# VH-VL binders against b0r0t1r1705to1887: the designs that were tried, part 36

Target 1, 183 residues: b0r0t1r1705to1887
Amino acid sequence: RLRVLADVSGSMYRFNGVDGRLERSMEAVCMVMEALESYEHKFKYDITGHSGDGFDIELVRCDKVPKNNKERLKVLKTMHAHSQFCMSGDYTLEGTEHAIRELAHEEADEHFVIVLSDANLERYGISPDRFARVLTSNPQVNAFAIFIGSLGDQADRLQKTLPAGRSFVAMDTKEIPQILQQI
Key: E = the ipSAE of ESMFold2; O = the ipSAE of OpenDDE; V2 = 0.75 times the mean of E and O plus 0.25 times the DockQ between their complexes.

## First folded at step 19 (VH-VL; framework fv_ifabotuzumab)

Design z2 (at its last look DockQ between E and O 0.05; V2 from the best seeds 0.00; counts 0 for: pae E 13.2 > 2, placed apart)
Fold by OpenDDE, look of step 19:
Structure z2 (fold): chain C 183 residues (1-183), chain A 120 residues (1-120), chain B 107 residues (1-107)
Amino acid sequence: as target 1 above (183 residues)
Amino acid sequence: QVQLVQSGAEVKKPGASVKVSCKASGYTFTDYYMNWVRQAPGQGLEWMGEINPYSGNTYYDEKFQGRVTMTRDTSISTAYMELSRLRSDDTAVYYCAREGDYGNYAMDYWGQGTTVTVSS
Amino acid sequence: DIQMTQSPSFLSASVGDRVTITCRASQSISSYLAWYQQKPEKAPKRLIYKASTRQSGVPSRFSGSGSGTEFTLTISSLQPEDFATYYCQQYWRYPLTFGQGTKLEIK
């Protein structure tokens, strides 16, 4: 059982023109969907988002995963639209905590939560220490963070704060499939 | 109703150990981190550490590292804090305090406190 | 460690007064700041968390503000039951740390 958590908050849209954070996030989600396409028989997965509207925003349902590029595009459009019109707020911690708690109650051989996040957690007022604690809050759920950032230094600093093996840095979204294979 | 009930007052000699209990009720014990905070007479609050009651994982302030042990018994929703090699400056009121979840962080509920007196 | 410094350490005021307590962090803690009230021989009680969110049941005369390194707790109109010691606490980084406290006494 796998859940991917994506940031679809308003800040993603508002500052996309500055650093392309929404575009990177959307690309990352797309890469995840593409990477998991061939493993649908092995993994039951869904994708949820967090924003000022909440921390359990449905993007992809486990019973209705995208099967082609058109369906994937629809997911991305949903992300874009949501980030544009949602209430202000960031629920990275709440979303991660919720994902872990929810998955822990589901029957599966293994449980995974993957948080797609920008390498600028601190800029968003997200405590790295708190985030690290949330990721390791339940040993039954393997929670990881994939940091998507344009600046390697920021991502590297975050990795030092997080428990070893629980965070990955993707300087390019094209690295995400390889990271997923390592998990 | 969330309640944290701590064990009674303790009087110890230097070098001894003390174990304080904190029984939780009114909520799912394993879903919330438990903190321990102490307060010396006439002094401020001092954070000692925390425990994840689900996993048993702990984080201690470096000041207490090697002397403090936090544990829990999930079957009776009870957290324990043991402090060894007691010194006179360990005389304080010790509190267990639940930390909230889902952004409601910091200590939202507190025990009534346990007075620990260390004297020769 | 992040040091939390409260100001003032002691404050005398009268019922009905507007009171402001300041808490300064040695580094930015974003909004990861809580305020506690403690009365003599009692456990602390959380008043504010996330810098400005009031705990359920806390009177509206209590308000928190600030972000980064500077925070304030304001009591708009002091009531007799408000005379106590107040503590700020950061939970941005481990270890968690408290301010030294502000004792609010009756003038």
Scores: ipSAE 0.885, ipTM 0.943, lowest interface PAE 0.6, mean pLDDT 94
Fold by ESMFold2, look of step 19:
Structure z2 (fold): chain C 183 residues (1-183), chain A 120 residues (1-120), chain B 107 residues (1-107)
Amino acid sequence: as target 1 above (183 residues)
Amino acid sequence: QVQLVQSGAEVKKPGASVKVSCKASGYTFTDYYMNWVRQAPGQGLEWMGEINPYSGNTYYDEKFQGRVTMTRDTSISTAYMELSRLRSDDTAVYYCAREGDYGNYAMDYWGQGTTVTVSS
Amino acid sequence: DIQMTQSPSFLSASVGDRVTITCRASQSISSYLAWYQQKPEKAPKRLIYKASTRQSGVPSRFSGSGSGTEFTLTISSLQPEDFATYYCQQYWRYPLTFGQGTKLEIK
């Protein structure tokens, strides 16, 4: 059972023109959907967003996953529209904790949470140590982080805090399918 | 223009099976889930299950699990629902209904209905 | 299963009246609720989805509201063609479930 968390906050929209962060997050979500298309027999998955409006923003239902490029585009359009109109704020830690707690109660062979992040956790006042504790908060849920872009300090701190294979750096969104295969 | 055209009325005896067809036109058949809903005389609507026409995957209400089979033929844009071991309380109008786009998954277009009568 | 309960089951009203039909879910369904209109011997027709979004071609006198567990369909100025049975339906979780229906008749 797999849940993917995506950042759809207002900062993703507002700063997209500066560094392309929303476009990269949308590309990452697209790559996740494409990578998981061939693995439907292994994974029942959903994708939720978090923003200033909350942390249970439905992007992909596990019983209604996108079937083709048209549907995947609609997911991306939803991300774009939400980030444009949502309230300011960040729910990365709360959304991750909620997802872990929620999935732990679902009946499945294994439980996975994957958090997609642009690695600007310090900007939100979130230390890598706090994030590592949230990711390891429930041993029944295998929680992972995929950081997109140049990360340096935050990726290093998480790697030192977590067992090997719990955080990954993707310099290019095209690396995401290979990273998903490792988990 | 989206259109769902169902096969004609059926009269069956208890213990038999019925297979209802639903021919889709006016859209890309494999892009939208197809649902089956029935309505007994004077009663409300009862969801039976659905099929993803792209993959062929199905999900059935537990009441019908083991008696219902939903299939499709993508080459002719047609969905099928077969209900076996019919009994008198299966007498109903059976509808196919298309689910809407991502983000509006309620049933947006309905077939005209197929009356299935089960009597001895 | 998520139970959907409509009230009232039967409603008698006059042309021009404002009519309100309610639908209660046994657990939160967020905003994943649709309203359907069904006339005798006809297939249902979707009026509203996502709790408050009108289907294209549906008159503006129809409106929906609510989230969570409580939802309302309102017809602001009843017309002769609005006399029908109305169903709510949740599409939050399997199995998909309908309310028992509200029959709207002419006084």
Scores: ipSAE 0.007, ipTM 0.513, lowest interface PAE 13.2, mean pLDDT 78
ESMFold2 (binder alone), look of step 19: mean pLDDT 93; pTM 0.949

Design z3 (at its last read DockQ between E and O 0.92; V2 from the best seeds 0.80)
Fold by ESMFold2, fold request of step 22:
Structure z3 (fold): chain C 183 residues (1-183), chain A 120 residues (1-120), chain B 107 residues (1-107)
Amino acid sequence: as target 1 above (183 residues)
Amino acid sequence: QVQLVQSGAEVKKPGASVKVSCKASGYTFTDYYMNWVRQAPGQGLEWMGEINPYSGNTYYDEKFQGRVTMTRDTSISTAYMELSRLRSDDTAVYYCAREGNYGNYAFDYWGQGTTVTVSS
Amino acid sequence: DIQMTQSPSFLSASVGDRVTITCRASQSISSYLAWYQQKPEKAPKRLIYKASTRQSGVPSRFSGSGSGTEFTLTISSLQPEDFATYYCQQYWRYPLTFGQGTKLEIK
């Protein structure tokens, strides 16, 4: 059982013109959907978002995963529209903690939580130490972070703070399918 | 309501160990980290470490590494802190403190404190 | 380690006064700051967390502000029961650290 968390906050929309953050998040979600398409017999997955409106924003239901490009585009359009109209705020820690607690009670062979994020946690006001602790808070849930588009020392510093093997850097969103296979 | 009740005062000789208990009630014990903080007479507060009562995992301040052990018994909702090789400068009031969750990681509830006196 | 420095260390004021206590962090802690009140021979009590969010049950005369490295606790109209020592605490990075305290004495 697999849950992927994506940031659909208003800051993702508002600053997308500066650093492409919403575009990268949308591309990452698209890569996740495509990578898992051929593995549906092994994985039951969903994708949820977090924003100022909350941390339980449904993007992909596990019983209605997209099967073609039309359906995947609909997911991306939902992300874009939500980020335009949501309240301000960040719920990365809360959303990750909630996902881990919720999946721990579901019946499955293994539980996975994957957080898609930009490596600029500190600039978002998110403590790396606290994020690392949340990822390892429940031994029954395997929680991971994938940092997208991070260059230079930022990603290296975060990987040193986070538990070994629990963080990955995707320099390009096209690397995400390979990273998911490692997980 | 949330309540943390600690064990009674202790007097110890240098070189001994002390184990302080903290019994929690009024909430789901395993949902919140437990922290330990001490305060020497006339001094400020000093963080010692934390325990995840769900997993038993701990993190200690470097100053206490090798002398402190934090444990818990989930069946009776009780956290423990043991400090070994006591010396006179370990004389202090020791507090357990519950940490909030969901991003609220400051200490929202404190035990009443346990006075530990180490004297020769 | 992130060092937390409070100012002043000691403050004497009258009932009804507005009182301000400051806390400086040696590096940015975003808004990961709490304020505690400790009365003599009692455990600390949380007043403020996330720099500005008041704990439920804490009187509205207590308010917190600040972000980054500089923070303030304000008591808008001092009451006799506010005689205590006040501590700030960062929870941004391990190890967790407290300010040295501000003893508030009511005249």
Scores: ipSAE 0.623, ipTM 0.863, lowest interface PAE 1.4, mean pLDDT 83
Fold by OpenDDE, fold request of step 22:
Structure z3 (fold): chain C 183 residues (1-183), chain A 120 residues (1-120), chain B 107 residues (1-107)
Amino acid sequence: as target 1 above (183 residues)
Amino acid sequence: QVQLVQSGAEVKKPGASVKVSCKASGYTFTDYYMNWVRQAPGQGLEWMGEINPYSGNTYYDEKFQGRVTMTRDTSISTAYMELSRLRSDDTAVYYCAREGNYGNYAFDYWGQGTTVTVSS
Amino acid sequence: DIQMTQSPSFLSASVGDRVTITCRASQSISSYLAWYQQKPEKAPKRLIYKASTRQSGVPSRFSGSGSGTEFTLTISSLQPEDFATYYCQQYWRYPLTFGQGTKLEIK
């Protein structure tokens, strides 16, 4: 059982013109969906988002995963539209905690939570220490963070704060499939 | 509805150990981190550490590492804090405090406190 | 460790007064700040968390503001039951740390 948590907050849209953060996030989600297509027989997965509107925003349901590029595009459009019109706020911690707690009650051989983020946690008012604690809050759930498009110095700092083996840095979204294989 | 009830006052000699209990009720014990905070007479609040009642994982302030042990018994929703090698400056009121979850952090509920006196 | 410094340490005021207590962090803690009220021989009570969110049941005369390194607790109109010691606390980084406290006394 796998849950992917994506950031669809308003800041993703507002600053996309400056640094392309929403586009990178959408590309990352697309890469995840494509990578998991060949493993649907092995993994039951869903994708949820967090924003100022909440920490459990449905993007992909486990019983209705995308089967083609058209359906994947629909997911990305949903992400874009949500980020554009949602209330201000970030629920990275709440979303991660919720994902872990919910998955822990699901029947599966293994449980995984993957949080997609841009490694600018401190800038967005997200405590790295608190994030680290949440990731390790339940030993039955393997929670990981993938930081996308991060500067080298920021990524290094975060890796020092987070538990060993629980964080990955993807400078290019094309690295995400390889990272998923490591998990 | 949420209540934290601590054990009674303790009087100890230097070098001894003390174990304080905190009985939780009115909520799911394993869903919230439990913290311990102490307060010396006429002084401020000092955080000692936390425990995840679900996993049993702990994090202590460096000041107390090697001397403090936090545990829990989930069957009776009780948290324990043991402090060893007691000295006079350990004289204080010790509190258990629940930390909120889902971003509602900090300590939303407190025990009534346990007075620990260390004297020769 | 993050140092929390409150000001003033002691404050005398009268019923009806507007009171402001300040808390300064040695580094940015974003909005990871809580305020507690403690009366003699009683456990602390949380008033504010996330810098400005009021705890359920806390009177509206209590308000918190600030972000980063500077924070304030304001009592708009002091009531007799408000005379107590107040503490700020950061939970941005471990170890968790408290301010030294502000004792609010009746003038």
Scores: ipSAE 0.916, ipTM 0.958, lowest interface PAE 0.5, mean pLDDT 95
ESMFold2, look of step 19: ipSAE 0.614; ipTM 0.854
ESMFold2 (binder alone), look of step 19: mean pLDDT 93; pTM 0.950
OpenDDE, look of step 19: ipSAE 0.899; ipTM 0.950
ESMFold2, look of step 20: ipSAE 0.621; ipTM 0.861
ESMFold2 (binder alone), look of step 20: mean pLDDT 93; pTM 0.952
OpenDDE, look of step 20: ipSAE 0.899; ipTM 0.948
ESMFold2, fold request of step 22: ipSAE 0.610, 0.609; ipTM 0.858, 0.858
ESMFold2 (binder alone), fold request of step 22: mean pLDDT 93, 93, 93; pTM 0.949, 0.948, 0.952
OpenDDE, fold request of step 22: ipSAE 0.915, 0.916; ipTM 0.958, 0.958
ESMFold2, last read: ipSAE 0.610, 0.559, 0.582; ipTM 0.859, 0.834, 0.853
ESMFold2 (binder alone), last read: mean pLDDT 93, 93, 93; pTM 0.950, 0.948, 0.950
OpenDDE, last read: ipSAE 0.916, 0.914, 0.916; ipTM 0.958, 0.957, 0.958

Design z4 (at its last look DockQ between E and O 0.86; V2 from the best seeds 0.58)
Fold by ESMFold2, look of step 19:
Structure z4 (fold): chain C 183 residues (1-183), chain A 120 residues (1-120), chain B 107 residues (1-107)
Amino acid sequence: as target 1 above (183 residues)
Amino acid sequence: QVQLVQSGAEVKKPGASVKVSCKASGYTFTDYYMNWVRQAPGQGLEWMGEINPYSGNTYYDEKFQGRVTMTRDTSISTAYMELSRLRSDDTAVYYCAREGDYGNYAFDVWGQGTTVTVSS
Amino acid sequence: DIQMTQSPSFLSASVGDRVTITCRASQSISSYLAWYQQKPEKAPKRLIYKASTRQSGVPSRFSGSGSGTEFTLTISSLQPEDFATYYCQQYWKYPLTFGQGTKLEIK
């Protein structure tokens, strides 16, 4: 069982013209949906968003996964629309912790949480040490981070803090399917 | 409702070990990280380390490397801190302290403290 | 390690006064700061977390502010029961560290 978390906050919309962050997040979510279609025999998945309005924003239900480009585009349009109208605010730690706790109680052979994030954690007021700790907080749930479009001291530091194989850097969103195979 | 109750005062000689217990009640013990903090007489607070009661995973301050062991018994909702090779400057009050959750990781509940005296 | 420096170390004030205690971090800790009150022979009690959020049950005369490297705890109308030592603590980065404390005496 697999949950993917994406940032749909108002800051993603407001700063997208500066650094392309919303577009990168949308591309990453699209790549995840496409990659997981190839692996549906291994994964029952959903995708949940977090924003200043909360951390349980349903983007993809596990019983209604998108099957074609039209359905995937609808998910992306929902992300864009939500980020446009919601408040800024970061619930990455809270949303990740909630996802881990929720999945730990579900019946499955394995539980996975994947967090899609920009590696500039400190700029968003997210402690790298606290994030690393949340990812390893429950041994029943295999939690991973995919850092999109950045290499810097923050991504390198977090990867050194986590056990090998718990974090990945995707300089291009096209790398995401390969990274999911490693997970 | 939420309560942490620690074991009683200890008097030890240099070179010995001490093990302090911290029994939790009023909440789900395994859902919240437990920390240990000490305070030497007339001094400030010093963080020693933490344990995840669910997994047993620990993180210690380097100052206590090789001397501190934090454990727990989930069946009785109890955390333990053991400090070995005691010396006189380990004389302090030792507190257990629970974190909050969902990003609020400062210490919201404290035990009453356990006085450990190390003297020849 | 992140050094937390409180000022003043000692403060004497009258009932009814407005009192401010400052805590400075050696590097940015965002808003990952808590304030604790400790009375003699007692365990610390959390007053403020996330720099400005008051713990439930803490009187409204206590408030916190700041982010980054500089933080303040303010008591707007000092009461006799506020005699205590106050500590700040960062929980941004390991190892967790406390300020050295501010002893507040009421005249």
Scores: ipSAE 0.579, ipTM 0.846, lowest interface PAE 1.7, mean pLDDT 82
Fold by OpenDDE, look of step 19:
Structure z4 (fold): chain C 183 residues (1-183), chain A 120 residues (1-120), chain B 107 residues (1-107)
Amino acid sequence: as target 1 above (183 residues)
Amino acid sequence: QVQLVQSGAEVKKPGASVKVSCKASGYTFTDYYMNWVRQAPGQGLEWMGEINPYSGNTYYDEKFQGRVTMTRDTSISTAYMELSRLRSDDTAVYYCAREGDYGNYAFDVWGQGTTVTVSS
Amino acid sequence: DIQMTQSPSFLSASVGDRVTITCRASQSISSYLAWYQQKPEKAPKRLIYKASTRQSGVPSRFSGSGSGTEFTLTISSLQPEDFATYYCQQYWKYPLTFGQGTKLEIK
């Protein structure tokens, strides 16, 4: 059982013109969907978003995963639209905590939570220490963070703060499939 | 009602150990981190450490590293804090405190406190 | 460690007064700040968390504000039951740390 958590908060849209964070996030989600397409028979996955509207925003359902580019595009459009019109707020921690708790109650051989996040957690008022704690809060759920950053130094610093093996840095979204294979 | 009930007052000699218990009720014990905070007479609050009641994982303040041990018994929803090699400056009221979840962090529920007196 | 400095350490005020307590962090803690009230021989009680969110059951006269390194707790109209010691706490980074406290006494 796998859940991917994506940031679809208002800040993603608001500052996209500055650093392209929403575009990177959308591209990352697309890469994830593409990477998981060939493994649908092996595991069940869904994609959930967090924003000021909540930390359990449905993007992809387990029973209805994208099957083609058109369906994937629909997911991305949903992300974009949501980030544009949602209430202000970031619920990275809440979303991650919720994902871990929810998955822990589901029947599966293994449980995974993948958090797609920008490398600028601190700028968003997200505590790296708290995030690290949340990721390791339940040993039955393998929770990981993939940081998509434009600046390597920021991503590297975050990785050093997080528990070993629980975070990955993707300077390019094209690296995400390889990262997923390592998990 | 959510509450934390701590064990009674303790009087110890220097060099001894003390173990304080904190029994939780009214909520799912394993869903919330438990913290320990002490307060010396007439002094402020001092954080000692935390425990994840689900996993048993702990994080201690460096000041207490090597002397403090936090444990839990999930079957009776009870957290324990043991402090060894006691000194006179360990005399304080010790509190267990639940940390909230889902962004509701910090300590939302406190025990009534346990007075530990260390004297020769 | 992050040091939390409260000011003032002691404050005398009268019922009905507007009271403001300040807490300064040695580094930015975003909004990861809580305020506690403690009465003599009692456990602390959380008043505010996330810098400005009031705990359920806490009177509206209590308010928290601030972000980054400077925070304030305000009591708009002091009531007799408000005379106590107040503590700020950061939970941005481990170890968690408290301010030294502000004792609010009756004038």
Scores: ipSAE 0.875, ipTM 0.936, lowest interface PAE 0.6, mean pLDDT 94
ESMFold2 (binder alone), look of step 19: mean pLDDT 93; pTM 0.952
ESMFold2, look of step 20: ipSAE 0.563; ipTM 0.834
ESMFold2 (binder alone), look of step 20: mean pLDDT 93; pTM 0.950
OpenDDE, look of step 20: ipSAE 0.409; ipTM 0.806

Design z5 (at its last look DockQ between E and O 0.76; V2 from the best seeds 0.00; counts 0 for: pae E 11.1 > 2)
Fold by ESMFold2, look of step 19:
Structure z5 (fold): chain C 183 residues (1-183), chain A 120 residues (1-120), chain B 107 residues (1-107)
Amino acid sequence: as target 1 above (183 residues)
Amino acid sequence: QVQLVQSGAEVKKPGASVKVSCKASGYTFTDYYMNWVRQAPGQGLEWMGEINPYSGTTYYDEKFQGRVTMTRDTSISTAYMELSRLRSDDTAVYYCAREGDYGNYAFDVWGQGTTVTVSS
Amino acid sequence: DIQMTQSPSFLSASVGDRVTITCRASQSISSYLAWYQQKPEKAPKRLIYKASTRQSGVPSRFSGSGSGTEFTLTISSLQPEDFATYYCQQYWRYPLTFGQGTKLEIK
């Protein structure tokens, strides 16, 4: 069982004109949906968002996975619209903990949580040390972080803080499918 | 309903070790990190470290590295803290404390404390 | 390490008084600060978490405020049971650290 967390906060919309962060996040979610399409027989997955409105923003239900490009586009439009109109705030830590706890109670052979992030944790007031602990908080749940388009000391510092094999850097969103194969 | 009950007072000589237990009840033991905090007589609170009861993973304050060991037994919902090579300045009350959840990781439930006295 | 400095260390007040205790962090901790009350020979009790959220069962006369590096605990009308030692604690980064405490005594 697999849950993907995406950032749909207002800062993603507000700063998208500066660095394209919302566009990159939407591309990453699209790549995830396309990559997992060929693995529906192996993976039961959903995609949830977090923002100032909370950490359980439903983007893709596991029983209603998008089957074509039109349905996938609706997911992306939902991400865009939500980020434009949501309340301010960040729930990355809370959303990750909630996802790990919730999946640990589901009946499955293995449980996976993947957090998509732009690696600006300190800028958003998120403790890197606590995030590392949260990702490893439950051995029953394999939790991973994928840092999208991150360069410089922020990505390096986060990877050195996180356990080996629990974080990946995607310099380009096109790398997402191959990173998922490694997981 | 939620309760942490610690083992009784200990008197030790310098150089010995002490192991304090903390039994949890009223909640799912493995869902919340457990912390250990000590307080020397007339002094403030000092964080020692934490344990994830599910995995057994620990993180210690640097000043206790090499002397402290935190463990747990999930079958009886009990956490343990062992402090070795005791010195007289280790005389203190030792508390276990549970972390909160969902954006609040401060300590929402505390044990009653265990007095450890180290004297020659 | 993030140092937490409380002021004052000692405070004397009368029943019915309004009291404030301050806590300063050596670097920003956002709003990840808790306040504890401790009576003699008792374990600490959490009053406030996330700077301003009152723990369930804590009387409304207790309030917290602040963010970043400066925080306050306010007791709007002291009661006899409020005479205790109060601690702040940051939980933003390891190691977790406490202020040195503020002892509130009856005048």
Scores: ipSAE 0.007, ipTM 0.534, lowest interface PAE 11.1, mean pLDDT 78
Fold by OpenDDE, look of step 19:
Structure z5 (fold): chain C 183 residues (1-183), chain A 120 residues (1-120), chain B 107 residues (1-107)
Amino acid sequence: as target 1 above (183 residues)
Amino acid sequence: QVQLVQSGAEVKKPGASVKVSCKASGYTFTDYYMNWVRQAPGQGLEWMGEINPYSGTTYYDEKFQGRVTMTRDTSISTAYMELSRLRSDDTAVYYCAREGDYGNYAFDVWGQGTTVTVSS
Amino acid sequence: DIQMTQSPSFLSASVGDRVTITCRASQSISSYLAWYQQKPEKAPKRLIYKASTRQSGVPSRFSGSGSGTEFTLTISSLQPEDFATYYCQQYWRYPLTFGQGTKLEIK
């Protein structure tokens, strides 16, 4: 059982013109969907988002995963639209905590939570220490963070504050499939 | 009603150990981190450490590292804090405190406190 | 460690007064700040968390503000039951740390 958590908060849209964070996030989600396309028989996955509207925003359902580019595009459009019109707020920690708690109650051989986040975690007022604690809060659930960053130094600093093996840095979204294979 | 009930007052000699218990009720014990905070007479609050009641994982302030042990018994929803090699400056009221979840962090529920007196 | 400095350490005021307590962090803690009230021989009580969110059941006369390194707790109109010691706490980084406290006494 796998859940991917994506940031679809208003700040993603608001500052996209500055650093392309929403575009990177959308591209990352697309890469994840593409990477998981051939593994639906092995495990079920869903994708949820967090924003000021909540931390359990449905993007992809387990029973209805994208099967083609058109369906994937629909997911991305949903992300974009949500980020544009949602209430202010970031619920990275809440969303991650919720994902872990929810998955822990589901029957599966293994449980995974993957958080797609920007390398500017602290800039968004998200405590790395708190995030690290949340990721390791339940040993039954393997929670990881994939940081999509434009600046390598920021991402490297984040990795140093997070538990070893629980965070990955993708300087390019094209690295995400490889990262997923490692998990 | 959510509440934390701590064990009674303790009087110890220097070099001894003390173990304080904190029984939780009114909520799912394993869903919330438990913290321990002490307060010396007439002084402020001092954080000692935390425990994940689900996993048993702990994090201690370095000041207490090697002397403090936090444990829990999930079957009776009870957290324990043991402090060894006691000194006179360990005399304080010790509190267990629940940390909230889902962004509602900080300590939202406190025990009534346990007075530990260390004297020769 | 992040040091939390409260000011003032002691404050005398009268019922009905507006009171402000300040808490300064040695580094930015974003909004990861809580305020506690403690009365003699009692456990602390959380008043504010996330810098400005009031705990359920806490009177509206209590308010928290600030972000980064500067935070304030304000009591708009002091009531007799408000005379106590107040503590700020950061939970941005471990170890968690408290301010030294502000004792609010009746004038």
Scores: ipSAE 0.869, ipTM 0.934, lowest interface PAE 0.6, mean pLDDT 94
ESMFold2 (binder alone), look of step 19: mean pLDDT 93; pTM 0.952

